# Ledger of designs, part 177: VHH binders against o26223

Target 1, 191 residues: o26223
Amino acid sequence: MKLLWTSQHIKVTVHIDGKVSKMDVLEAIKTRRSIRKYQDREVPEELIDKILDAAMCGPSAVDERPWHFIVVRNREMLEKIPEVHPYGAMVKDAPVAIIVCCDSSLEKIPGFWVQDCSIASQNILLAAHSLGLGAVWTGVYPLEDRVEGIRRLFSIPEHVIPFSVIPLGYPAENPGTRDLFDPDRIHLEKW
Key: E = the ipSAE of ESMFold2; O = the ipSAE of OpenDDE; V2 = 0.75 times the mean of E and O plus 0.25 times the DockQ between their complexes.

## First folded at step 12 (VHH)

Design E5 (framework vhh_vobarilizumab_d1; at its last look DockQ between E and O 0.69; V2 from the best seeds 0.00; counts 0 for: pae E 2.02 > 2, grease 24.7 > 24.2)
Fold by ESMFold2, look of step 12:
Structure E5 (fold): chain B 191 residues (1-191), chain A 120 residues (1-120)
Amino acid sequence: as target 1 above (191 residues)
Amino acid sequence: EVQLVESGGGLVQPGGSLRLSCAASGFTFSNYDMAWYRQAPGKGRELVARITTGGSTNYADSVKGRFTISRDNAKNTLYLQMNSLRPEDTAVYYCARDYFESYIDYFDYWGQGTLVTVSS
């Protein structure tokens, strides 16, 4: 199935490494949960490549695409992240983490890089989920101590800003799905 | 309006057990992920355990295998079963609404706390 269109749903079938993905895009958005427990199982580089491809598909302010990604698999480095990033404590148990960064020299419109890197970060979460992985976004920017700690740990240049640390792996937990639709948040024509 | 009231703390010997309870009111308990935090004297609050609305649990490394978080949505009550207690578990334990999906550390409603003292 290449493309299915209905009045309620858009389904996309993607062939990944000999396996056909069946997850509807709205299903992926609604069922994605933060995953902080991972199996002791490596994540193939091919899946990381697909996730980063998805990350780079997002829109950005004036197409500035300011994002850079550091892929961390080295066990010693993963174990050091919690020392400078306490909200990322589960990273030491993950097989891999992605650090989303902004290269400020690519910024064309001041201050929009945060939105740009947020879009990339969310796309990483959704792509990981669609591939059967679990991930969690742990915030780094704008917390100066975490920004500087991660920059120091990974030798990130001063003009490059670490934005988020996203550990991922095959999930070892299922937090359950939530029904969060709230019609009171919808305003027609004006507040 | 929102209230979280912890109970069940006390003085116990090393190796002992306690069960903490947290009575919740003023919100729809079943809609919230919940957590226990603790704070030893002079230290910051640290996560002990969390439980989602779907029943998934997460534990600090220091308590894994010894503590069990659970919830009873019909009774609006959160529990923490603490077994094999150690002196380093001595702290005030707090019940909290947990923002499991938050990308930053923030909790806006905490109980008053219940003291657990593990004496040698």
Scores: ipSAE 0.345, ipTM 0.687, lowest interface PAE 2.0, mean pLDDT 87
Fold by OpenDDE, look of step 12:
Parts: C-alpha cells; sequence; structure tokens
Structure E5 (fold): chain B 191 residues (1-191), chain A 120 residues (1-120)
C-alpha cells in the first residue's frame, strides 16, 4: 500500500501479523525513539521498500535529490560495520541496515547535500517507527575515519559520500516517552 | 544547574553487596536515560549499566546477572544494586546523564563518583 499523503497526516500501513497498523505523522514524530536492540526477526522487504520510498519523499535543495541508499542484509557485512564505526555496535545485531549516501555529482548547490541526506535519514527513522520497527541514526559524516571506513567496506566511489548508517529491526527495547518541548526556544517576531 | 551526586560506596568483602544511589537535580530526570560508569585504577572509564526513560536496561557483560540498575523518577534517583561483588569490581563508580537521541554516544553530565572497594 502506498503511503497516503494527506495535507497533515502521513498514513503508514503496516502489515503486522495480518493486521494493518496506522500511525499519524505527529504521533510518529513525538513517540519515535532511537532503538538499539532488535528482535531476532527478519524485516520484510516490503517494509524496507516503504521506508525507502519515504526517504525519497523529502525536499532537497533545488530538488537535487543527491541521496543513494545501500541496503545491507548480509550478516558478514553487518558484523563488519562496527569495526569501522565505533558507535555502530548495534548494527551487528540488526537484521538490516540502510546506509544513506550522497552522490556529489548530483549536487546543484554545494553543501546542501548534508541537509538533504539528513532529511532522508530522518524520514527513514520516522517511517520505520510508523511501521513498528526500531531504528537509530548512527552518524558517519563528517567524521573522517567513519566516512573512510564505510567507504572502504562497501567500495563506495570517491564522489559518493557515506552520510549515515541506520540499523533497523523489530524493537527489543522500550525507551519510553519524553517531553522535549521547550518554550524558551520559541521567539515571537524577534529574538 | 545540573547535579549528580553518587553515594553508597565503601569497602566490602568479596561476595558482598552494595547499593549505590545517584541523586539528580537541575533537570527533568524522567526525560533522560541514565547510566553507571566505573573507572578502576589505571584503567579507562567503562559503562556498567544504562537505563532508558522507559525502563529498558543494558549491562556490561562483566556485571550481567550481578548488578541491577533502576530508577525512581519521583525521587529523581538512580540506583545500582551490586551483588556478588568481586575484587575486579573495585573502582570509582560514576552516575551519568545519558541522552541517547544523538548521532553519537553522548554523556553530558557526571557526578563526582563513589569509591567501591572489594577486598578480603
Amino acid sequence: as target 1 above (191 residues)
Amino acid sequence: EVQLVESGGGLVQPGGSLRLSCAASGFTFSNYDMAWYRQAPGKGRELVARITTGGSTNYADSVKGRFTISRDNAKNTLYLQMNSLRPEDTAVYYCARDYFESYIDYFDYWGQGTLVTVSS
């Protein structure tokens, strides 16, 4: 089922155990947490497709859409990621990871690709959560060692920049909720 | 001002038990994941246990089954129950505010620590 975009709601339909679950976009945003523990359960390809579809729906500078995605399911490769990514320990326990990359040759305006890939990465997290999955954003760029590590590991061309590694799976933890609203960060008309 | 104050450390015999407490103030305790770290003499600081706002816990392999991290949000207090203590558990134990919603592992505040000595 295609994500139905309504003006105010992203409806994600998830098939979990024969049931369709829907999550409102605001609910997804407010309740999303980083998930670093996963069940020993495979993620259906259909869900990954939906997540990637969502990842490509974000805006980009002058519509440059510089993003590429590497979907990693190979157990050996997943287990190697922590070797080059110190904060990637949980990746070895995930059934799948998405590596978000920028193709610099697609940039129309230099530097905006970071924003573009950030939007794509966040959409992956939100979509995953909406679909009943857990995910976490493990930063790669701009840490040079991580960028080079991931580049080498996946034979990524020089003109392509790995940006983030996002492991995904059915959550095996419950981080709980937070209230992060801070009125002191809101300024009316002027600073 | 954010403050974390550890207590409950001391001298204990091998096989003994201690309960550490961390009193938190200056922030909304319930909004943050918390952790215990320890640093043994001549060694680096290592994660002992962490607990999320939702109560999910994680432990270092070396303490799994022996230590229990818990929290009381009403009291703004973090706990570490340490059972079956071993000499290798000797260290200064630190309470840390752990905000996991980051692209990188991030701990922004630490207490002064409490010394735990396990010796016969």
Scores: ipSAE 0.312, ipTM 0.698, lowest interface PAE 1.3, mean pLDDT 89
ESMFold2 (binder alone), look of step 12: mean pLDDT 83; pTM 0.834

Design E6 (framework vhh_gefurulimab; at its last look DockQ between E and O 0.01; V2 from the best seeds 0.00; counts 0 for: grease 25.4 > 24.2, placed apart)
Fold by OpenDDE, look of step 12:
Formats: structure tokens, sequence, C-alpha cells
Structure E6 (fold): chain B 191 residues (1-191), chain A 120 residues (1-120)
């Protein structure tokens, strides 16, 4: 049995038998866009779990895996994030946000945590997109005011560094796809 | 373990009312859309009503104006108020969790069902 639903900007097919469509990795990468408008719909826990699983599957320097994740669903807290993150205005409109953090005590080699947390953050974005969600990477580190703001707001210990805030939700916008391929950025054997 | 348990079914006369409940456990129901289905003897399971986490509702034409779907997030429960019941409403009623992924809605968990019999 199939039922057709129209929810805002998205046509949805409803199945009783649990049929799921999956997006391949290249499609996810190429079609991903920053989404800053969200539907009035909560994100299932299962999707968050899948996203966090993906976030933890990225490589890290010497397998240090320094990342921690704060999942924020509380409406009051979501609304406070823009107060300390001026470019995080969309967070207040999202049903959920993930704060990616680094536990510096887990670092084996200093400095690579930025790359590690970046990989985790990007995996969150790609996973979200593949699952039919919209997300955007809002940078926290290395801006001290944002780092300290998020730290205070969420009572994050001093040895833990907030890195990014990623609001997530079902998208209420479709910015379209971009062709960002630039052959001038490719050098063969030498610059 | 995810579980849905329906209750409130029974025998009712035509024109009567009944309220079905669905209690969820093992997950937070407020983060999922939900729906009611029913299956009459010898018939296929059919859609009755759906409610989103945002509170939007939809109904089958056969029940529109008579049935009301609602939820109580604090109780982790889903409800179906059935008014002006008819003989053709006789069926086993099922609660289902509605999961949306990759632009597809599908029902991934079901209750055991509760029998509603409308008879004079």
Amino acid sequence: as target 1 above (191 residues)
Amino acid sequence: EVQLVESGGGLVKPGGSLRLSCAASGFTFSNYDAAWFRQAPGKEREFVSRITTGGSTNYADSVKGRFTISRDNAKNSLYLQMNSLRAEDTAVYYCARDYFESYIDYFDYWGQGTLVTVSS
C-alpha cells in the first residue's frame, strides 16, 4: 500500500512495508547543500543515531578519536545558541543541533584534533543529507568568543573544546545543486 | 526494545463512540510521526489516520469528520477518538510508528492491534 503525502516542499511516499531509498556516497557529496530552514517536524532518534554513528566512522590521527557530541533538543537551549553564536541564527529554528567537541585529553598528537573534528562534522552533514535531512556547519573554533560562549552555555569543561554547531532538520528550502568543479585547481605532478 | 501496545477496543453499538490508546515504549514517541490503520475480516489493512510531530493530521475519507487522532507526548501515547461508529468500522485497529528517511515515509513498528466491533 502506498500513500502520497505533500509536506511543505517535499512530496513523500508512504509505505507500509518499510521500503527505504538510499543515496549513494557520490550523490550525497555532490548534492549536499547548507540548509538553514527547517520544517516544523521533529527528527527521529534513529536518524540522530545513524548520523552520530557516521560521525564516529571517520579517520583520526593515530586513531585518537578525540570527538564528543552534544545532542541538543531543548527548545530553550536551541534558542540561546544564537546569543553566543551570531551566525547561528538558524539554530533556533531547528528541531535539533549537534555540537561537535574535542576532548583534548584524548589527543595523542597535538593539533590534529581540528582535522579529526572536521571530518566528524562533514560526516554529520553528509549523513544528514543522505537521510533526507538538511544541515549546516556553523563554525565555533577557532573564534574565542564563540568557543567560550558555547562552553559556558553548555557547561563544557576547560579541557573540552567546542568545535562546531550543526543544526539539523527536515529541509524547508531547496537551494539546488552546484557545479563546483574547477580544473584550474588541479595540478599535474607540479604546481 | 521498541513496542507499541493498543488498547480500548471492544463492542459498541452503531452511533456509539470509542477511544483507542496506543502506548509506546523503548523510544520517545514525540520524535516520530504516527498513524492508525485497521483491518477488517477478509480485507486488506487500510489507512485510517496520521499525525505528525508538528501536529498536522490526515484522515481517510471514510472516517473524516468522525475520527480524531491525537497524541500525548508526556504519556508517550497516541489516541484515536472514534465517534458515530458504523458497522463498516468493525476491524482490528493498529497503531504504527511512522519513520521518515530519505524522503520516504514508512511504518517500521506496529502494535498487536485492538479489536473494535460495531454491532446492533
Scores: ipSAE 0.613, ipTM 0.831, lowest interface PAE 0.7, mean pLDDT 91
Fold by ESMFold2, look of step 12:
Structure E6 (fold): chain B 191 residues (1-191), chain A 120 residues (1-120)
Amino acid sequence: as target 1 above (191 residues)
Amino acid sequence: EVQLVESGGGLVKPGGSLRLSCAASGFTFSNYDAAWFRQAPGKEREFVSRITTGGSTNYADSVKGRFTISRDNAKNSLYLQMNSLRAEDTAVYYCARDYFESYIDYFDYWGQGTLVTVSS
């Protein structure tokens, strides 16, 4: 005994009607969840382009924009990722993954690239969600064994640092939303 | 303070069943995902099952079809129904507050564990 039409069903209907989603940004931030189960359905290149466009819109330290992205669709390569990146086990089941990298030759101020690539990674998650996709950020940096494993697997040069692996696809699960607002974390004027 | 207390372990013969419970307190249980892990003698702790606030479930391949995770948010409780038990299921079972949204594979809230022994 479940009601069939919820606000979540309305959001899916918006994506089905052929129009670009107009999901409010606060709604996207609050409802995005890590998705680790995907439908057996290909993600169109057009959607990946939109997601990467969004990733590149983030601010960066002194506008250095140090990010590069590897788009992985090859089944054999996706299946190899868990061999060097244990937290990425679900990547083998995803139709596509995006590897966010820092090209250190683009750094203008040392050490801020982590923030830069974190911003790009979060934008990927939000953009994917707004397009009706599910994604999860699986951390690579700063775990040196995983950094080297991914670098080796994708022939990434030494001056390029793999930061995160983000599998994505049409979701085959619904984790629900969380209510995590904590007023005790808010300090007015001083600590 | 955050507390997770497991119960329901015991000795059972192969092919038998047990139901584990985990009582949660010190936080709003319904706002968090939850998980079961286990640690066999001499082995590292391994994932068994998880359940989200929305009821989505995930299982390790070794337990699929035999174990069922569930939750009762009104009772702040997490459950694991274990059927068709095998000797390889012998372990201490831990309830954990699942960091489902963690971008690294790390858990730091565990119960004390409950021992399940499957032996003829």
Scores: ipSAE 0.407, ipTM 0.697, lowest interface PAE 1.7, mean pLDDT 87
ESMFold2 (binder alone), look of step 12: mean pLDDT 85; pTM 0.870

Design E7 (framework vhh_gefurulimab; at its last look DockQ between E and O 0.01; V2 from the best seeds 0.00; counts 0 for: grease 26.4 > 24.2, SAP .675 > .668, placed apart)
Fold by ESMFold2, look of step 12:
Structure E7 (fold): chain B 191 residues (1-191), chain A 120 residues (1-120)
Amino acid sequence: as target 1 above (191 residues)
Amino acid sequence: EVQLVESGGGLVKPGGSLRLSCAASGFTFSRYDAAWFRQAPGKEREFVSRITTGGSTDYADSVKGRFTISRDNAKNSLYLQMNSLRAEDTAVYYCARDYFESYIDYFDYWGQGTLVTVSS
């Protein structure tokens, strides 16, 4: 006899450095940093699944949920990304990357897919951070040369638009925290 | 106009010290991360050190333990204390606003730099 919890009854936990830990959502938002150096350590598929689950929890225009994700672990493919995405040089050193895409056939309101995919991309960064991983968003859309290069490299159909490439792994750097609150950006009642 | 003006470079013998300064103007310096970069003759520009708005610091491995970055937000100034200088540290040093969190490439270089030459 084996007693199993269903996903509905399993308490959600996160693992950091081999320990079970809880991270407050405000802490995660405030402490997430772009990470471009990674340990030589695989990221379990289980963690990628959790990250993508989180990515799909975001709101979208008219609930269109236009996103698709390509998970790239193949070393040769990761090494080719910088050839078509010059800002993505660190991708060659990552154990895995996620490409966030828009399926335009799912678009219900023109142009809002950018916000939709941005929300998914940010959720990937936060989820990775909460799981003890480091990630960085490298921009693809709206740079047409990068969009076409990534589409060609990964055989992405013409109606699907690559939006971002997000390499991730266990961090090998600590850029430190920032203090970014700016009261001058807050306008009460009027500009 | 946004300006970052470096000073304090010069000729120093190996093992010596220099302190570089950067005067910031035309923007709210305290709201930006700041960094030092350097470029040796015929080489690519490279990262030297960064200090965040929160005061956290980071260093290239080649300078860790020898260089110290600091900032004085009240004076809109960034500093680089360079100790135990080596010939390999010879370069033009640039002060910059650090765009580490940008999801698209961009570099913001506002000064001519200050030359540091380490030689006997």
Scores: ipSAE 0.513, ipTM 0.729, lowest interface PAE 1.5, mean pLDDT 88
Fold by OpenDDE, look of step 12:
Structure E7 (fold): chain B 191 residues (1-191), chain A 120 residues (1-120)
Amino acid sequence: as target 1 above (191 residues)
Amino acid sequence: EVQLVESGGGLVKPGGSLRLSCAASGFTFSRYDAAWFRQAPGKEREFVSRITTGGSTDYADSVKGRFTISRDNAKNSLYLQMNSLRAEDTAVYYCARDYFESYIDYFDYWGQGTLVTVSS
């Protein structure tokens, strides 16, 4: 049984049966935006779990699945990330961040880990958006200063490479939608 | 095991005040939004108030200005201060754990409720 209430600020839906609203995959892809402002609200662990599950569902080269994830909720650590990541200022304002890492010892084919971790990172962004959260991909690799900064900050072993830092939170901004379709970028059969 | 336990209900005269408490166990309440609902006899359960982890509050129109929702993170508890009580406030009051997903509030855990009776 679903009970719906509307108030001045929020729509409340009571679900006893645990049903979850779904966002169409194309809608998620097309409407996703980088979110750098967040509400003063915690992100439930349930949502993080769903996001991480999605992150691990992407393909990887020869199924090597080299990714690891550091979930950061500690305010002190979140506030320190911008010190080693100049374009990660928004991280300090997020209730949580996910650091995507590669364990190089899990690589079966050298070099594909970048693609693997990119897929994982993108899945985090899409999943977050579909769940009503905002996120942004802040690149760490391949910038050595950022890689080493994050490594030191989180005591990441040498064989593990920090790849991206993704702050997450309930959005406090709405950048709107973009039309990025460009037919000039499409070539048929030949360039 | 996640558990919510309401207390503080009772008999009160119109115009009186009560303070309800909700004690959470099995999880850290401060990491979740929370809400109060109530159900009067023969009526559907209705929304009363909500508070976010950041402290933002919302109220049903029927209780605005009279009720105040608050939380004590150290005590892992939720409260509802009810002032200027009316006969129509008579109901079983429930606290619920809330999380917001896909622009919808889901209430996944509920207390057993505490009865508030407003009568002369």
Scores: ipSAE 0.597, ipTM 0.831, lowest interface PAE 0.7, mean pLDDT 91
ESMFold2 (binder alone), look of step 12: mean pLDDT 86; pTM 0.871

Design E8 (framework vhh_lunsekimig_d3; at its last look DockQ between E and O 0.01; V2 from the best seeds 0.00; counts 0 for: pae O 9.4 > 2, grease 25.6 > 24.2, placed apart)
Fold by ESMFold2, look of step 12:
Structure E8 (fold): chain B 191 residues (1-191), chain A 120 residues (1-120)
Amino acid sequence: as target 1 above (191 residues)
Amino acid sequence: EVQLVESGGGVVQPGGSLRLSCAASGFTFSNYDLYWYRQAAGIERELIARITTGGSTNYVDSVKGRFTISRDNSENTMYLQMNSLRAEDTGLYYCARDYFESYIDYFDYWGQGTLVTVSS
């Protein structure tokens, strides 16, 4: 009946090559790389659910939570994305892509939805990495031609703004790590 | 000042080979993804190959298996080995750089181009 004391650890789970690995959150942030080559391997629905759960955990301006997500697995649709979104060329080779959108009818303060959807997009990248997947954020907003093209391709209504296209899958490349810390970017007390 | 200088273009027969070079200066070469684009007459520039900071490569379908992109970080140089050249490969070839972790494909520096002509 006595209260059981347990040790608390800040870790994230990483699935690498079919193995479960634990990854500290700082390690996940520092080791995540943009992945543009994927294995011929399906991504289970369960992992997509976990990624989208993480995407929705981010803060938003005045709690507006304006994000919507389109999960694309259909080969014909994936193959059409590069026709309207040039930076998304690798999407045709991905088993799945997530389109991050803003529903402007949920916007409470004009213009902050960009930050909100950026937070959701980065959370998708980190969650995918922690689950042993690779992903890349390919920008759509604010390039009007790409916004219009993606909206038409996926029948997105006018009040919904496609923000990013994020293909993901089990990685088939390893870009390596880099040391990008720059102390000159840190200003104490003032500029 | 950032500079990208293409070289190695020329006239070749169909089925021939060329090797293009892109010499880079004025920036930390190893921090950037590098790209080859080509521009055929009357057409906008098209991406043909990409190589990341880690050496990962991507190609458009029309050149897969025929073209090989590579980089030598110690010489600040990127290469494009072009084999089995076709008339459709004729054009100006440009190298470009992009920051590897960029979520937008805005190329902030381009070379002047090197001309490749595939003809009988």
Scores: ipSAE 0.226, ipTM 0.620, lowest interface PAE 2.6, mean pLDDT 86
Fold by OpenDDE, look of step 12:
Structure E8 (fold): chain B 191 residues (1-191), chain A 120 residues (1-120)
Amino acid sequence: as target 1 above (191 residues)
Amino acid sequence: EVQLVESGGGVVQPGGSLRLSCAASGFTFSNYDLYWYRQAAGIERELIARITTGGSTNYVDSVKGRFTISRDNSENTMYLQMNSLRAEDTGLYYCARDYFESYIDYFDYWGQGTLVTVSS
């Protein structure tokens, strides 16, 4: 067993039994930050596969799993995303972006797809972070202009709804960690 | 271009010995931890040994005392001396590089593998 520590004191463990643990789930959750600056470095496909695998492991309403993912590496397309997503400026600087979409034809109960795709999106962020990548959730749905912009840009069918755009890359910033715990948001038994 | 090339596999009888080699190129060999994996038919690839840049070694229990991992930085080659081979040691043996970036490590390069068959 080999223990490694990040500059943020995140434990990375290499197990001789064939497993590599980069960080535990609580560490991933607590230390994750939105990263909007990326190195000029490509992200290996293997890491993207792991991220997408994680994205598909989340629960969904009645196991409907309505999500689809567009992996975008094309530089021209990445540079076009900010044109239809005003707050997606960082996408043009990322080596890759994942667009999370919902196939409405897969929806079994109306409306839960938002939760499903949110879970998938969050898993992407957590997985990315655990793998040493930086990412940020840029919301598309429910803003109609963004939805339609992304739809047109990527020729997404009408029954498929783009939900989020998540640029990823090796981080070129370290915003540090923050304490977001707020006991005032916790209510016992009643409001 | 980073390359890892395994060699030395073959057919041996139980109790026999083999020495595997992993020839590396395209990177500063001495700067990386290296690993041996093996994969038996129908079984997931298994990490069996590690050697660090500092020369420290680790083994899974099943190969302890029988296998020895080593490296020659001057030759850019890692070795696996396998003694007292058993039938259960049969499999494809792979070498892997542990790439460490931004304080996260992962296996970024693998060899093609070399087949070890232990059979009477």
Scores: ipSAE 0.011, ipTM 0.293, lowest interface PAE 9.4, mean pLDDT 88
ESMFold2 (binder alone), look of step 12: mean pLDDT 79; pTM 0.783

Design E9 (framework vhh_7nfr_2; at its last look DockQ between E and O 0.01; V2 from the best seeds 0.00; counts 0 for: pae O 8.7 > 2, placed apart)
Fold by OpenDDE, look of step 12:
Parts: structure tokens; C-alpha cells; sequence
Structure E9 (fold): chain B 191 residues (1-191), chain A 121 residues (1-121)
């Protein structure tokens, strides 16, 4: 008797109290992909808060923590971002974007802010992925046209530098995983 | 078409062991977290265990912790549940489920027909 697999799409909502993430850090890192297609679905504020919390947990040079974050949900603003960011087309399709910025007045050592904001941006991507969201890092700095475009669009002060725009949403694509390990990039003791 | 087929259920004495398998097809198995869910007679479905895509993370319901082990073979597209120290309360239909996580809640979009596990003296 061939039991006919009736795909009854029964959404069983299993309330698992206290489960924040079902993905360990190594899994998150290895399986994360850039997601540029999003569902027509809002991202809960709670998830954004969690992502931002993660963003602020990264190290920074001498603990300078120069980062600021602009959370953008306004549809009109999201649609304007691609006008000043040629490779940010997907932003208009996302329910939310985070703009990572550096307040230069918070720098204790010049130049490390790029590393600091990169760490924050990567943490955003990893956290998003671990929470079931898709995201992509769209670079703003160091491209002057993008920096200035985002600055004007969001009225960012001169001493604050927009660094990255990260659209977020529930993924509408599954690009799969990649094996990016390259032993040729590993050098032992010397080059 | 996504297909999940459970096997390995049966009748076992209390304290006994069973190994359930779930054959997956119709999707990239390694791209999804997988879970086992069970339903006892007259009760709702209960989440039992979850395993991450790579198998690096495993999770268990309190009721089965220390007794059950979830595993997967991404080459064989197979999910496993090793059940040790079985109790009468473990009697249920066990379902393999493809799951996704949203807003701190686990959802299942596909599951199999289930396999019956009966623990009885």
C-alpha cells in the first residue's frame, strides 16, 4: 500500500519558550549567504533590537565603539536608497534596512573605525541569519559618491560617516551553501 | 516535490531502543534544519528534537533529553532519531519535519506520514 504522501501544509506552531536561536555561531558563519530577495513580510522590532544588540557586541579599537545605526522602515526612504547606491537595488524590496555609521568624534585612534564598523556589520549579518532573516552587506564607504548620497538622503552630519547599508527581510531565495575554504590562502609561519 | 518518509518504528519494551530514519527528497536536504515531532493518542503534536543544517547544533525537548539523539547524513539525505531508554510515555506517531525559524518560533512546512512507536510491556 503506497501511502500517498498528502502534503498537508499544516503549520504546527510549536511555541518553544526561550528559544532565541537555533543556530550555533559556527553554523551561522558557514551557512550565511547574501540574500537579496525578500518576502512581503514585516520584520518584528524585537528581531531588529536583537540584531542591533549583536552589532554592538563586537570589539573595537581601544573600545571606542564609534558605530551608530539608522534603522529605516519608511518605504519612501527605502526606495530612494538605490538612487544614490547603484548596487543597492534590493534595498527597495526589503522591509527594513540598517545603515551603519561611524561617529568620527568617538575615534580614539584614527582609521580603526573601518574595522570597527565592519565587525558591527558582519555581526548584523550573522545575527540576522541566525534569526531566520536574510541580509546583504552593501558597501557605502569608501566610495565618495555613495557616502555623500547616503549622507544627504538621511541628513547625516559631516562628522558622521555612513559605512554600510544592510537590507533585511525574510528570505525569498535560498542560494544554498558554499565551500569557501581555500588552503592556498593559508601560510604557515611565513608567506 | 518535497517528500519525507519515516521508518523504523515498532513495538518495544520499556527500556528498549529504536532507531528512526527519515528519507528526504525533492529539496536540498542540507539547506534545512530538520526536526522530529511526535503525537501521542489524544494529544497534540509535540516537538521532540531539532538538528541544524550541518548537524553542529542539536536541541531536545526536556522529556527526551539524555535519552534521544538526533543525527543526520546530508550525503544520504537522511534524518535519524536514536531513542534509548524508551518509556511508555514515548508511545506516539513520530514525524520527520522540515522546519524553519521565525520570530523565535519553530515552524514546520513539510512532514512525513509518520512512523508508529509503541512502548509497552
Amino acid sequence: as target 1 above (191 residues)
Amino acid sequence: QVQLQESGGGLVQPGGSLRLSCAASGFTFSNYDMSWVRQAPGEGREWVSRISTSGGSTYYADSVKGRFTIARDNVKNTLYLLMDSLKSDDTAVYYCARDYFESYIDYFDYWGQGTQVTVSS
Scores: ipSAE 0.010, ipTM 0.262, lowest interface PAE 8.7, mean pLDDT 88
Fold by ESMFold2, look of step 12:
Structure E9 (fold): chain B 191 residues (1-191), chain A 121 residues (1-121)
Amino acid sequence: as target 1 above (191 residues)
Amino acid sequence: QVQLQESGGGLVQPGGSLRLSCAASGFTFSNYDMSWVRQAPGEGREWVSRISTSGGSTYYADSVKGRFTIARDNVKNTLYLLMDSLKSDDTAVYYCARDYFESYIDYFDYWGQGTQVTVSS
């Protein structure tokens, strides 16, 4: 795009092309679906950086921010995840996965880290969707076998708790949109 | 009450074919994703295939991809697994299970009793 910034000789003004917004936040929340089929296409590091930036923008109990993220691109490691995490079988087909963890030494008030890591995990899903990627949250915590398996596989210390594994990539499927609004779940003033 | 009943198992030679059926009742079948899961003797249960509510999306474990086809008939409330090019490794009890596409945990809240598939020469 051409942009002319000169005031030295002649004042030449051209309009720089503006970027059009990609997706409204309410639209992103309503249209995000779990994606388990991915194109054979790498995900650029800068998109992962944007996703993790978004993950860390969520609130946390007393601003404790207990989360850590492991970014996994190595094929050997991705292929080993299903051995300890059966629900994550599609992870070996993804170009990248993010493991959301809690560092319990960062907890300021015990017991809220699950909410904290859940918020970060959902933000990863929404950010990925807004960037044209597909992702799925595969549960690790509180399933003991999966927690221990992932901890062993990635050499995660005992005070750090793997919470979720989130494979992502450019989507190779489109499950469509669902309308799940149920007014019977809304209570005014009292139950 | 929710009920799932599998049928169509049997003894078959390597390279043969079978079609499994699962009759569903006691729930709105078309509102649920469905899966086939198998269990070989002395082993844990292995997920085999998943199909979305409408049948528009299908998923397969790598061990069966290209050989098995999952299908559903939402009018007859029946789930199918068409198994081609059967191998000895496919010997197992096959279960029909109610599934959830958007769940972040693998939860099958209802299962059938299973049907035995035996592949032997």
Scores: ipSAE 0.430, ipTM 0.689, lowest interface PAE 1.9, mean pLDDT 88
ESMFold2 (binder alone), look of step 12: mean pLDDT 83; pTM 0.839

Design w1 (framework vhh_8pnl_2)
Fold by ESMFold2-Fast, scan of step 12:
Structure w1 (fold): chain B 191 residues (1-191), chain A 120 residues (1-120)
Amino acid sequence: as target 1 above (191 residues)
Amino acid sequence: QGQLVESGGGLVQPGGSLRLSCADAGFTFSSYAMAWYRQAPGKERELVARIYSGGSTNYADFVKGRFTISRDNAKSTLYLQMNSLKPEDTAMYYCAARPFKSYIDYDTYWGQGTRVTVSA
């Protein structure tokens, strides 16, 4: 698969029920939900490019940016993911999945690649939501059996660690709103 | 490039309990997957329990519900709480450290072992 590598800016535009709306950053963060049911529609390559551009714009420890991404559209390969990831059953029903990986040869400070790849994963979820798509983070690292299974399934080299599998598509569910603000978790000046 | 030192082994009666400790003097302990293995006389060394850097655990079927693995990263110490001990648990118990970044090469650092004997 060939992705568009451009220096163009990503516009915040969402298509909802045939209408175009603009989602601000706080609204996108607060309304993003895990989506596990997808429409039988392809996601355009241009949208995947925009999502991956956003993923690579995250902060990274000592600017190491160790992330690499595998874009999976092949149905047979998507159907094999649940064999090595027990909680990844929804992946076989998605039109596309992104596997977030760490290239350890790019790591400058030991251990921070986990935070780097977490940031990239969250940016994928948020960018997908802002573009009218749904996605869910399915965990791979630090579960050794899943790491090994995904690595072997996608021929990932020894120096690369698969971190997460994120299926994406146009949402076929609306889980609704959550009220998660808890002021008891906020401490002023000291604990 | 690091050394692991096991302690807490001993003689215990069937149904008793022991807590094994493994102290690390040289590694960045928190970045390693840690495990307990055992080897009975004339048998191969087998995995008992593993704990990853992120805290997830894996147990051999023969110890599930009886043994609990835990780690204290501030003290660079690994533990194995062994309850309801059986004669079949008699073995030399080894602490192991494996760097997750070298996961594919199975490069494991071993301790010297601590002996556990379960008999009347």
Scores: ipSAE 0.000, ipTM 0.085, lowest interface PAE 21.0, mean pLDDT 81

